# Ledger of designs, part 147: VH-VL binders against b7kms5

Target 1, 80 residues: b7kms5
Amino acid sequence: DTFETVRNTIRIESEVDESLRQLCHEERITKETWLEAAYLYLCEKPEELAQVIQLAQERLSQRKAIADYKRAKTMQERFL
Short names: E, the ipSAE of ESMFold2; O, the ipSAE of OpenDDE; V2, 0.75 times the mean of E and O plus 0.25 times the DockQ between their complexes.

## First folded at step 8 (VH-VL)

Design pp7 (framework fv_iratumumab; at its last look DockQ between E and O 0.07; V2 from the best seeds 0.00; counts 0 for: pae E 13.9 > 2, placed apart)
Fold by ESMFold2, look of step 9:
Structure pp7 (fold): chain C 80 residues (1-80), chain A 126 residues (1-126), chain B 107 residues (1-107)
Amino acid sequence: as target 1 above (80 residues)
Amino acid sequence: QVQLQQWGAGLLKPSETLSLTCAVYGGSFNDYYWSWIRQPPGKGLEWIGEINHGGSTNYNPSLKSRVTISVDTSKNQFSLKLNSVTAADTAVYYCARDYTVEYFGSDTYDLYFDYWGQGSLVTVSS
Amino acid sequence: DIQMTQSPTSLSASVGDRVTITCRASQGISSWLTWYQQKPEKAPKSLIYAASSLQSGVPSRFSGSGSGTDFTLTISSLQPEDFATYYCQQYNSYPLTFGQGTRLEIK
């Protein structure tokens, strides 16, 4: 019994996921309801949202660098 | 809804070339990698390789010297050729879609197979 | 290559039993693991992705857990239609590799 939802996959760093799981367990909520609540809360807080966006951009850049490295490594193995 | 339909050779002699084709319906052909996977009778699964719409490939090193995967984007099709077959290449061959999510720029971290073709049994005679 | 090793290779269980199948990777794969179910003469079907996320349409009696090198698939109350072979597959690194399979037979 729920309203319309979208199922997808999300990759989260293991240490961050562990911390988030513990928080949700302690607060007796789910990860998905926490994510929804966090987004809705930040929508009304422009300065806090900007800080979150900055952190997200930094993490995205780090993941892009890792992806580029993995692809370059795979091409090296391919051409051996 | 995505559907994969495959066809090609069923019975080969040693040293011949295996050739299979897979057609993709009802999906974004250009947004995914497309794989070939095989399963010898009574055995487990082996990933052969993958290709995207632009022709970029990755092959299992164990088969790389004999395998070619190609794509015809105008028909939303991709194909497998395996040269110099032996009895060890007898297997059911599957085409499959590599599930990919582009949340973080140019590459993906989720490579698993969410849609599969019906399978093609290829037998190499002794 | 990352070798995936499943245990047990086969097992028999009764309807209603809780069944546990394990998968071990030869090196760390974070949570980048998918479980498949394959019935005779059919293509594999994805059950669980990212180690613990249930695919749409898969019964809730299926669950997955683990990260790093040790992973578990659990069926909480075995049903007759769960007779099948189960495979784990890592998608952390090329080449993509599968476990050797676990054949689940209903006793």
Scores: ipSAE 0.000, ipTM 0.593, lowest interface PAE 13.9, mean pLDDT 83
Fold by OpenDDE, look of step 9:
Structure pp7 (fold): chain C 80 residues (1-80), chain A 126 residues (1-126), chain B 107 residues (1-107)
Amino acid sequence: as target 1 above (80 residues)
Amino acid sequence: QVQLQQWGAGLLKPSETLSLTCAVYGGSFNDYYWSWIRQPPGKGLEWIGEINHGGSTNYNPSLKSRVTISVDTSKNQFSLKLNSVTAADTAVYYCARDYTVEYFGSDTYDLYFDYWGQGSLVTVSS
Amino acid sequence: DIQMTQSPTSLSASVGDRVTITCRASQGISSWLTWYQQKPEKAPKSLIYAASSLQSGVPSRFSGSGSGTDFTLTISSLQPEDFATYYCQQYNSYPLTFGQGTRLEIK
């Protein structure tokens, strides 16, 4: 079988990334194949997918808040 | 999917005030900065300014004295006012969403405009 | 303000050609640069951010490189739909500023 891959830049929170890295090492898989497998699994589990989406939205909101703070801080520092 | 729709008067006389509004549909209004960008006919792009849901603004110094950007979070809308217009203000005006990409462990971020309004041609003529 | 200067202002090319557009910043902007594509009577579309990060859905024939003051947008094999105007934009400092644009025309 042949397949094409798409290169993506994925940034993961450090503690989550470390935990995931450890799991992948123990199970002899990669973070990429883990993400693929997890997504495919969730595609067949609508309730679980909804829960993951909600959690992802919450985490995104937190990232946005941090980003806003960094933007504001950067602007303030540039005018000092 | 996110959609931006804008409206406002397209024909002005010198010294009048430009007024445009942009409405956001299908997305989280409170999670982003929102910008106004203009483009004179056949020319390049000029960033006018931005606003977040809290009303915090950043303006281009070249226009700061004449520009006011405001937000109505209850309507998921933000607006642009440009006072004392001249022929130099003739342009297509775009509203856009500023997408911010954060970096954990860093004070830096990336930014790009990912969603745009359809554009509003504003012509200033006597 | 940081001035962004693109080169060339316009160029003609044929389908299949390798095309390179350059953008120079008046001061160092690290990798805080985004490339946009704009077609007539349309809003710009973001292609590449962080100087080299390809946006989702953008064909792999597009690539960006550079840091500091000199940046390049490359189209490895030009397609008919690629004829448009391209802009670089820095977000290192306010105010945000764009290059003057590069119009890519069919030869």
Scores: ipSAE 0.293, ipTM 0.820, lowest interface PAE 1.7, mean pLDDT 93
Fold by ESMFold2-Fast, scan of step 8:
Structure pp7 (fold): chain C 80 residues (1-80), chain A 126 residues (1-126), chain B 107 residues (1-107)
Amino acid sequence: as target 1 above (80 residues)
Amino acid sequence: QVQLQQWGAGLLKPSETLSLTCAVYGGSFNDYYWSWIRQPPGKGLEWIGEINHGGSTNYNPSLKSRVTISVDTSKNQFSLKLNSVTAADTAVYYCARDYTVEYFGSDTYDLYFDYWGQGSLVTVSS
Amino acid sequence: DIQMTQSPTSLSASVGDRVTITCRASQGISSWLTWYQQKPEKAPKSLIYAASSLQSGVPSRFSGSGSGTDFTLTISSLQPEDFATYYCQQYNSYPLTFGQGTRLEIK
C-alpha cells in the first residue's frame, strides 16, 4: 500500500555529483527518484545493464588502486 | 576465484641471479600491490618488496641493491630478480597479494596478504 | 627497521587449552599488526588484522588484542587443526617486518 524507504549515505566523485545535481535541478526531479528510475529502467534492458555494470567494475577497480597507492604512501611517510 | 601461480624455482650457484615469475588468475590485477616474501628453511618470513600495475615499487632496504621487481600488466604477471645470490638466499619464495582495507572518512589503512602462490624452493649451493 | 619479537618461540599445549602468544614491536605501531597461521609446507594464512579484527571464515576462538608495542594472540580452546606456527607482522612503515614465529606443538 505505501512506499517504505531507506536512507542511504553514499560518496561519489565531485564532478559526477555536480553534473547529476544540475540535471536534477533542470528536470525538476530529485537524486532519489533519478536513482530509482535509472535502476528500474536498466533492469528492463539487460544489454545496457551489462554495460553499466562493466563501467561500475572499472570505477571500483580504479578506487581500489588509488586506496592501495595511498596506503603505500602513508607507510612511506611513517618510515623513521 | 583468485589464484597465484609461480615458476622459476631451482638450484643456483653463488653469484648467479635468481629469477621468479608470478601469474595472477581469476581476479583483478590492477587494483593491488603484489609482494614477494621469502622463508629460509625452518625460519621466519622476510618481506622482499612490492609492485603495482603502474610499476611503483617499495623494497626492503636490506635487499634493495640486489633486487628488482617488475610487472607485465598485459599478462597479469610480476617477477622477481635477485642478483649475486649466496647460500643465505636459500629459501622458499612466495608471491602474494597485498590487500588494503580502506575505511569511510579515514586516512588510515589496514593491510594483510590474502592470497599466496604455492611457493618456489630456491637452493643456493655448490 | 621495526623489529618484531615473539614470545615464546615454541609452546606445547593440549586440545582444549587456552593458548596465548605475544608479539612486541621495537617502536609504536598503533594497531597496524596482522597475525598469520602457517602449517607445514603451506603458505601462511591471515587470521587477524588491525591487531583485533578477525577475518571472515576464521573461527571465533581466535582473538587478538593490544596496541602500541605489545600484542597478544589468544586461542580460547585449542583444536587439533590449530597446531601450526604463528607470525605477527607490522604494517606501520616500510619495510614490512614479521616476528620470528611461535611454533605451537602437541604436548
Scores: ipSAE 0.562, ipTM 0.850, lowest interface PAE 1.4, mean pLDDT 92
ESMFold2 (binder alone), look of step 9: mean pLDDT 91; pTM 0.927

Design pp8 (framework fv_iratumumab)
Fold by ESMFold2-Fast, scan of step 8:
Structure pp8 (fold): chain C 80 residues (1-80), chain A 126 residues (1-126), chain B 107 residues (1-107)
Amino acid sequence: as target 1 above (80 residues)
Amino acid sequence: QVQLQQWGAGLLKPSETLSLTCAVYGGSFSAYYWSWIRQPPGKGLEWIGEINHGGSTNYNPSLKSRVTISVDTSKNQFSLKLNSVTAADTAVYYCARDYTVEYFGSDTYDLYFDYWGQGSLVTVSS
Amino acid sequence: DIQMTQSPTSLSASVGDRVTITCRASQGISSWLTWYQQKPEKAPKSLIYAASSLQSGVPSRFSGSGSGTDFTLTISSLQPEDFATYYCQQYNSYPLTFGQGTRLEIK
């Protein structure tokens, strides 16, 4: 019996990554298994899953707004 | 998923003010800049300007003295006003979403317009 | 302003042909260029950004290349739905500027 797995590369905020690394170290688990467990747990909790999705949408919106600001600033710096 | 719907005056006389509104349905309004782009009949595209949810604008310098883009965050709408129109302002006007691509560890970004409104023909004639 | 010039302004081709459209910037824009497709009475649709990055859902027969001032859009095997006007657009600096367009017509 072996698990069939896929390799993913993801980027997360430095502050969140540090906090998650501390948690995984203290509890002797890996980020991979924590992510799997968190998703599986939330799939059985529709109300909690909805809250997590709202937080994810807010964080994505903030990230995009910051990228837009930096993009506009960069283009302004090259304005002739 | 995301839909842009636009409306406003279609027929204008020289010297009047052009007014168009674009409403955004679905997706996150506050995450993006939103642009106006026009196309005279049989000609190419001209970028007019952009606005974000905070009201920060960038305008095409060729139009800056006549153009105002505003945002109504409570309605997820943004609007174009172009003063002192002439026959040269006759065009199909589009609203569009600016989509910025970011890269980890880079200070550069890519940009394209991923969603567009249906277009509004504005004709300026006496 | 950065001027974008496309060549040719129009061309006629047959289904199955390999088609190339060129875009030239009046100054260096690195790879900060997007290609759009526009069909009559419709808004443009983005095909390629960063000069060579194909948009999700765009057929693999479309490809882009170039950097600096000279850029090319290639359609490796033309399909009936590809007859349209194509525009390049730079995002190096404000104001954003487009090429004049290349109209691709049935031969």
Scores: ipSAE 0.460, ipTM 0.807, lowest interface PAE 2.0, mean pLDDT 91

Design pp9 (framework fv_iratumumab)
Fold by ESMFold2-Fast, scan of step 8:
Structure pp9 (fold): chain C 80 residues (1-80), chain A 126 residues (1-126), chain B 107 residues (1-107)
Amino acid sequence: as target 1 above (80 residues)
Amino acid sequence: QVQLQQWGAGLLKPSETLSLTCAVYGGSFSNYYWSWIRQPPGKGLEWIGEINHGGSTNYNPSLKSRVTISVDTSKNQFSLKLNSVTAADTAVYYCARDYTVEYFGSDTYDLYFDYWGQGSLVTVSS
Amino acid sequence: DIQMTQSPTSLSASVGDRVTITCRASQGISSWLTWYQQKPEKAPKSLIYAASSLQSGVPSRFSGSGSGTDFTLTISSLQPEDFATYYCQQYNSYPLTFGQGTRLEIK
C-alpha cells in the first residue's frame, strides 16, 4: 500500500514545545517522526499507555477549567 | 455517558423556599460551570444562574436577591434554593452543563448547554 | 439585559419546505449566539453555536447566519422530526438570555 500523510495543526504548552524542539534538534529527528514513534511504541506497552492516557485526561481537564474561567471573565467584562 | 438527574420541590405555597438538587453521573464534574434554567408553562427559557466546583457563582440579576446555588463536590451535586416564591415562579426547572468552546490562538470563547436534567415541575399556588 | 426577540412566534409549514426563523438582539452580540431545538416535554438540544457552527450529529439541512444584532436559522428541506420549538440564546454578557421561541407546526 502507498505511504500517505495528513497535515495536523495542534496546540501544545509552549514549555513542552520548547523541550521537544530541543530534543529533536539534538537527536536530529523531526517532531513528526518523534510523535509517530512515541505513539507506536506506547501502543505496544499497555501499562505505560494507560499512564499516558491518565496524564492526558488530567491536562485536558486543566485546559477546560482555564477556558471556563476565561469565558466567564470575558462575559463579565462585557456586562455594562 | 454524562447524565444529570434532578429531584426536590413539587408543590409550594407562596412565601416558601424552592429547593432542587442535581446529581451528575459519568464524566467530569470539577471542570465545568453548572446552570439552572427554568421554563414557565407555555413560555420561554430563563437562565437562573451558574456555579463551578470552587463555589464561584453568577446569577441572573432579576433573581439574585432570592437565589442561592450551592455545590457538593464530594457527591458531584449542585443545588438551587429560591426564597419567597410566588405564582410567577411556577415552571419546569432544568439543571444543565455549561460547555465552553475555545479556539486555537484565540481569546474568543463560545458557550452552549450540552447536557440537561430531566426537568422538575414546581407549582406555586395558594 | 440583552433582549432577544424571535420572529415569527409561530409558523406552519409542510415537509420539504424551506423554513427561516429570525432572532434579533437589542444590542450587538457579535456572533455569540446558540440555537436550540425543544420538543414537547423534553429539555432543549443545542443545534448551532457561534451563530453558524453546526453541532456534530446535526443534519446539514440546518444552517445559521448573521452577526451583530440580526440572526437567522434556516432549515433547507423540512423533515417530520423538525417540528418543534426553536430558541436563540446570547452569550455576549450576563445574564444569559433566550428568545421567546418560535413554534414550528405541521401545516
Scores: ipSAE 0.332, ipTM 0.786, lowest interface PAE 2.9, mean pLDDT 90

Design pq1 (framework fv_iratumumab)
Fold by ESMFold2-Fast, scan of step 8:
Structure pq1 (fold): chain C 80 residues (1-80), chain A 125 residues (1-125), chain B 107 residues (1-107)
Amino acid sequence: as target 1 above (80 residues)
Amino acid sequence: QVQLQQWGAGLLKPSETLSLTCAVYGGSFSGYYWSWIRQPPGKGLEWIGEINHGGSTNYNPSLKSRVTISVDTSKNQFSLKLNSVTAADTAVYYCAREYTLDYGSSDFTIYMDVWGQGSLVTVSS
Amino acid sequence: DIQMTQSPTSLSASVGDRVTITCRASQGISSWLTWYQQKPEKAPKSLIYAASSLQSGVPSRFSGSGSGTDFTLTISSLQPEDFATYYCQQYNSYPLTFGQGTRLEIK
């Protein structure tokens, strides 16, 4: 059935969230429907989908590097 | 699918240096810490130390004077050297990838998500 | 170093049983604890991180709870493949430390 849904919680960068929220507010759509539409659109655009996946991989690598740095810093502050 | 393969095992005599190598296949070497963990026969796990692709290390203080972990970025490999071994160093040695999640300063996590097959090192005279 | 102590050291159970094992830290570690499963002659496999978050692919019968110093791993309906040794590990401070392990054996 077309309207069966699942609930997900996601964390995104605050500047991206603010920009997306403003777009959604101005266009009178929800973040959920924007996400669905963006994914469906990109599935029909293989070159653009590949670019998005590459950007996602780069952003994930940056987050991992930052997380590793923050972890080391937190452990130092806790036990220095 | 990321896979770790390790080699360097066998029988050592007291005072010798233990040398093990771990190779990373099917995934990125950068962006992670890579750990060595050991397990004496019939006992629990002991963390030895960690290294990242840039060569930054953290060692267990109990082993720090004898241990060196190094990385070969060109081969996606990292290695363990443990000097002056004794019978107490007899164990299965594992290499592992450390996964860290970034969802805020209070939400970081560390766990070993991919492990090598293990290398048995026996120290006896 | 933070010492991790597991209870019991060994436990016998039957398929279908609810099994609970505990882990206690010598000082507060918030929720910064991982649970591992290790089968004989194999490397450990991570089950739960941040005390209560299930790893992808881990059956829902596994659950974790606790914060601070006292932590629990529960298997709600034990299956044959669950007979193994379980370890907790803290990541609050260096060095990373593990509990001594709990062996789960068939009754």
Scores: ipSAE 0.000, ipTM 0.633, lowest interface PAE 11.8, mean pLDDT 85

Design pq10 (framework fv_pozelimab)
Fold by ESMFold2-Fast, scan of step 8:
Structure pq10 (fold): chain C 80 residues (1-80), chain A 125 residues (1-125), chain B 107 residues (1-107)
Amino acid sequence: as target 1 above (80 residues)
Amino acid sequence: QVQLQESGPGLVKPSETLSLTCTVSGDSVSSSYWTWIRQPPGKGLEWIGEIYYSGSSNYNPSLKSRATISVDTSKNQFSLKLSSVTAADTAVYYCARDYTLDYGSSDFTIYMDVWGQGTLVTVSS
Amino acid sequence: AIQMTQSPSSLSASVGDRVTITCRASQGISNDLGWYQQKPGKAPKLLIYAASSLQSGVPSRFAGRGSGTDFTLTISSLQPEDFATYYCLQDFNYPWTFGQGTKVEIK
């Protein structure tokens, strides 16, 4: 039997990607399997999962703030 | 999940001010741009304007002289006031989240990903 | 203001058909275009942003293409739930402007 998979595209911070890529290289695993394993592990650890979700919410908030700043600057420049 | 709910009178008399409120749940009103859009019965969609919690706002020039959008961060709401209404202002009014997605570098994209159910406002004596 | 013109204004189609809707901007808007679906009595729903990016949860039979002034939305195999009015929206410059809408009707 083989696993049924889906293909998707995600954008992550370059510094995080670099660190994760190095970890995967050293441990001889793939980013796909690391992501699957991390999620599955955290699903069995509700308190740790909640902390990861909080960090994710904080990172999402930071990225939205940066995006909104870029939006304001770009839109103002288009009117100039 | 993020949800938006419009509220306000369904009937407004000509020459009066139309006042609507959008209640945001599942997200902070301080986290995004927010917008009002309207649709006259049987017609297409018209963008009214947008607001950021800091008070920064942009309006459709066709409505700018009559429209005011404001934010109440303590109630997690944003509101539309449209003055001097006429029968032409009869429409379903929608509030929506005006989301900015970071594409990296100087790049971003904008879309309206969450909408209220809409509220019909009829302008009639 | 940037005018958005959709073609056709309406079309009749059958389940399983390939449907293509076009949207033309009166000036270049890069890829700052979204497609929205509206069913009778309901709020619009985002399908596609940045001209070609499929919103999460939207079926893969929907596809957007284009850049600059000419854009298309394609439904590769029309389903019963796809009978609706479709709107394009430019977010390149204020004011945001919608196309007039394309109504996809059952044949």
Scores: ipSAE 0.454, ipTM 0.811, lowest interface PAE 1.8, mean pLDDT 91

Design pq11 (framework fv_pozelimab)
Fold by ESMFold2-Fast, scan of step 8:
Structure pq11 (fold): chain C 80 residues (1-80), chain A 125 residues (1-125), chain B 107 residues (1-107)
Amino acid sequence: as target 1 above (80 residues)
Amino acid sequence: QVQLQESGPGLVKPSETLSLTCTVSGDSVSSSYWTWIRQPPGKGLEWIGEIYYSGSSNYNPSLKSRATISVDTSKNQFSLKLSSVTAADTAVYYCARDYTLDYGSSDFTIYMDVWGQGTLVTVSS
Amino acid sequence: AIQMTQSPSSLSASVGDRVTITCRASQGISNDLGWYQQKPGKAPKLLIYAASDLQSGVPSRFAGRGSGTDFTLTISSLQPEDFATYYCLQDFNYPWTFGQGTKVEIK
């Protein structure tokens, strides 16, 4: 067998992070193993995977729009 | 798949206006900030400026007097005009998408995640 | 404008080598630093953003570190496809400025 991991920093909505952290503490698992398990589980369930992807696309679009709106307000005021 | 494609004349005469267009496919030009970057042959990268579809724009001060970036939402394009060109403006011109990552509280990281292939513009008579 | 200085300007390396490129900002830029790879005749490609975050699809052998004024890009085991020019870019304040580039050449 081969054992290789990568370290990634991810930014999660604070309310989601708080809920996930509580779940991991109560079940005695880590965020890393939960993420791996959730992805592997969904890969075997095409209809559920499609619903998760749709939610992810909606969340990404919303966060991007909010970020760009904030950028326009704050960055435009910086000196050039 | 978000793709960017530069277009415009490959040859511009000194003192004329260089005009380039970037066509955005796979995404709305209204959904992101967009940027122009150039690279003279054999040299490094230089940021020209950025635009948001609402008209918010920022330019490199070294080019601000000559550069204008605009958005055409109906054609899903954004464009660069650079006036009074000289041989020093000979470069490969790239368009790119600026992604804004929000850490909250006005703390942002901005990066260029999608680039066009680039178009060479030569300024000569 | 914030000046970005890379070192070295060029280096020669062999496949399997550990390569380190440094980028220094003329003033503090927090972690607002990206690394871009450019192969001959092609557009630059984002490798790392926020000084240390790896872009999706980029191999884990690339790692960025640093904050403030001193930053490094490390390639832990150089591959044939890694021979390229690398640029840092600060996104802390306008105008955005690139380093002059570091060319990684085959020995």
Scores: ipSAE 0.335, ipTM 0.794, lowest interface PAE 2.5, mean pLDDT 89

Design pq12 (framework fv_pozelimab)
Fold by ESMFold2-Fast, scan of step 8:
Structure pq12 (fold): chain C 80 residues (1-80), chain A 125 residues (1-125), chain B 107 residues (1-107)
Amino acid sequence: as target 1 above (80 residues)
Amino acid sequence: QVQLQESGPGLVKPSETLSLTCTVSGDSVSSDYWTWIRQPPGKGLEWIGEIYYSGSSNYNPSLKSRATISVDTSKNQFSLKLSSVTAADTAVYYCAREYTLDYGSSDFTIYMDVWGQGTLVTVSS
Amino acid sequence: AIQMTQSPSSLSASVGDRVTITCRASQGIRNDLGWYQQKPGKAPKLLIYAASSLQSGVPSRFAGRGSGTDFTLTISSLQPEDFATYYCLQDFNYPWTFGQGTKVEIK
């Protein structure tokens, strides 16, 4: 059986990326393998997975509000 | 899982008002921009306009005098009214979500990530 | 309004071929460009946003490149399911404008 991977493009907060990159460097693992391990670990723990999902929903809501504000402000200047 | 579904009459008479509704499920209509796009049979895509749930809207100048988009947050729906229709308004009408992704600083990008299946509206007597 | 012109208008290719579609804007739009796939009788589907970012769930054989006025969508190994019309869309200035579409037919 051949192991197969897929390429993903994601954007995360710079402070989070910096912290995760430092962790990966110090532990000698890759960002990809850390993400796989973290997700698989949480899938075994329904209560913890639910808490992470709630935090993710809160962060998504905050980022969308900021994005919508930037869009409204910028697009006023670009309206043809 | 976010889903959009268009509904409204499939046949409209010339000079009347075309009225369509988009029902949003799996997401709140109070979080994003919502858009209408149309496609005449065998032709390309044309953006009609967009609305933010607070009532802020933008329209294609070619349709601005006839098009009105509105939001009903209690029903989680948004709607299009296009007045004084002619045969040139015959098209498949799509509703879609415009997602705004923050890139930091003043930078962002916009894309249409979820679409309804489309509804054909024929303008004929 | 910003005019988006695609080339070619149509093409026919074999499974496994590398296909390149071009989109040109009448003025600079930075990287504010998306690519959408539309199969017959279906709604368009987002493939690429911000000129080069692959949408989650879209196969890695699709790639977008470019900035300013000249953009390309490449399908590195064409599959039968890729029979479709492809549209570019600029999100830089209102009104949003689509290219006229490029029809990809599998020979």
Scores: ipSAE 0.453, ipTM 0.790, lowest interface PAE 1.4, mean pLDDT 90

Design pq13 (framework fv_pozelimab)
Fold by ESMFold2-Fast, scan of step 8:
Structure pq13 (fold): chain C 80 residues (1-80), chain A 125 residues (1-125), chain B 107 residues (1-107)
Amino acid sequence: as target 1 above (80 residues)
Amino acid sequence: QVQLQESGPGLVKPSETLSLTCTVSGDSVSSDYWTWIRQPPGKGLEWIGEIYYSGSSNYNPSLKSRATISVDTSKNQFSLKLSSVTAADTAVYYCARDYTLDYGSSDFTIYMDVWGQGTLVTVSS
Amino acid sequence: AIQMTQSPSSLSASVGDRVTITCRASQGIRNDLGWYQQKPGKAPKLLIYAASSLQSGVPSRFAGRGSGTDFTLTISSLQPEDFATYYCLQDFNYPWTFGQGTKVEIK
């Protein structure tokens, strides 16, 4: 019996990664299985899922603002 | 789900101003960069310009003297005006979202992830 | 303006073939390159950004490589839905410039 898997590369905030690494080490699980379990658990908890989605939207907006700031600052100097 | 839809007249007379509007749904025009791209029949793609919702814009130098892009946040739209048109301006015009992805540190990357279906503008008398 | 040159301008291929398209920039653009697919009568669709990053929802048979001036798009096993025109785009310097396009046709 086997699982069919896909490989994904994700970029997350370093502080979050450090915290998650410590949790996985202490509980003897992997980041991959934690992500699967978290998603599956939240899909069955509508109220909690809504809260997580709201937090994700807030974090995405913050990252967009930072990225757009970097773009504006850098690209002003790149005219030919 | 973000969707873009171009609208405007399909026929413009030489020397007149071409005016197109892109309606944004599923996202606010008050974020990201928004761009116009055109494609003459049977030819390749040409970048016209971009605008950030705050009004800062960048244009292809070949079109800078004739092109103006503007944002209307109340209607969730952005628009292109291209003055003094000629037959060479006949093309399918696309609007698209220029997404900026944070790459960490001082780095970022740009890509056009959502496109309108395109609208053909023919310049003829 | 940075000139983007694609090779070949067109190619004929069969389902299951490995297809390679190249894109060359007239000056260094780091990894600031995207690949777009356009089917007849349709808007272009993003396949790859930052030279090698696969866009979500795009099949893994598409792969981009390269940096600086030389870039490659590879389709490892061509499918019927892959017959299209492919464009590279540099987003390093204004104005942004596209390659002239590579048409992948049925042999």
Scores: ipSAE 0.444, ipTM 0.828, lowest interface PAE 2.0, mean pLDDT 91

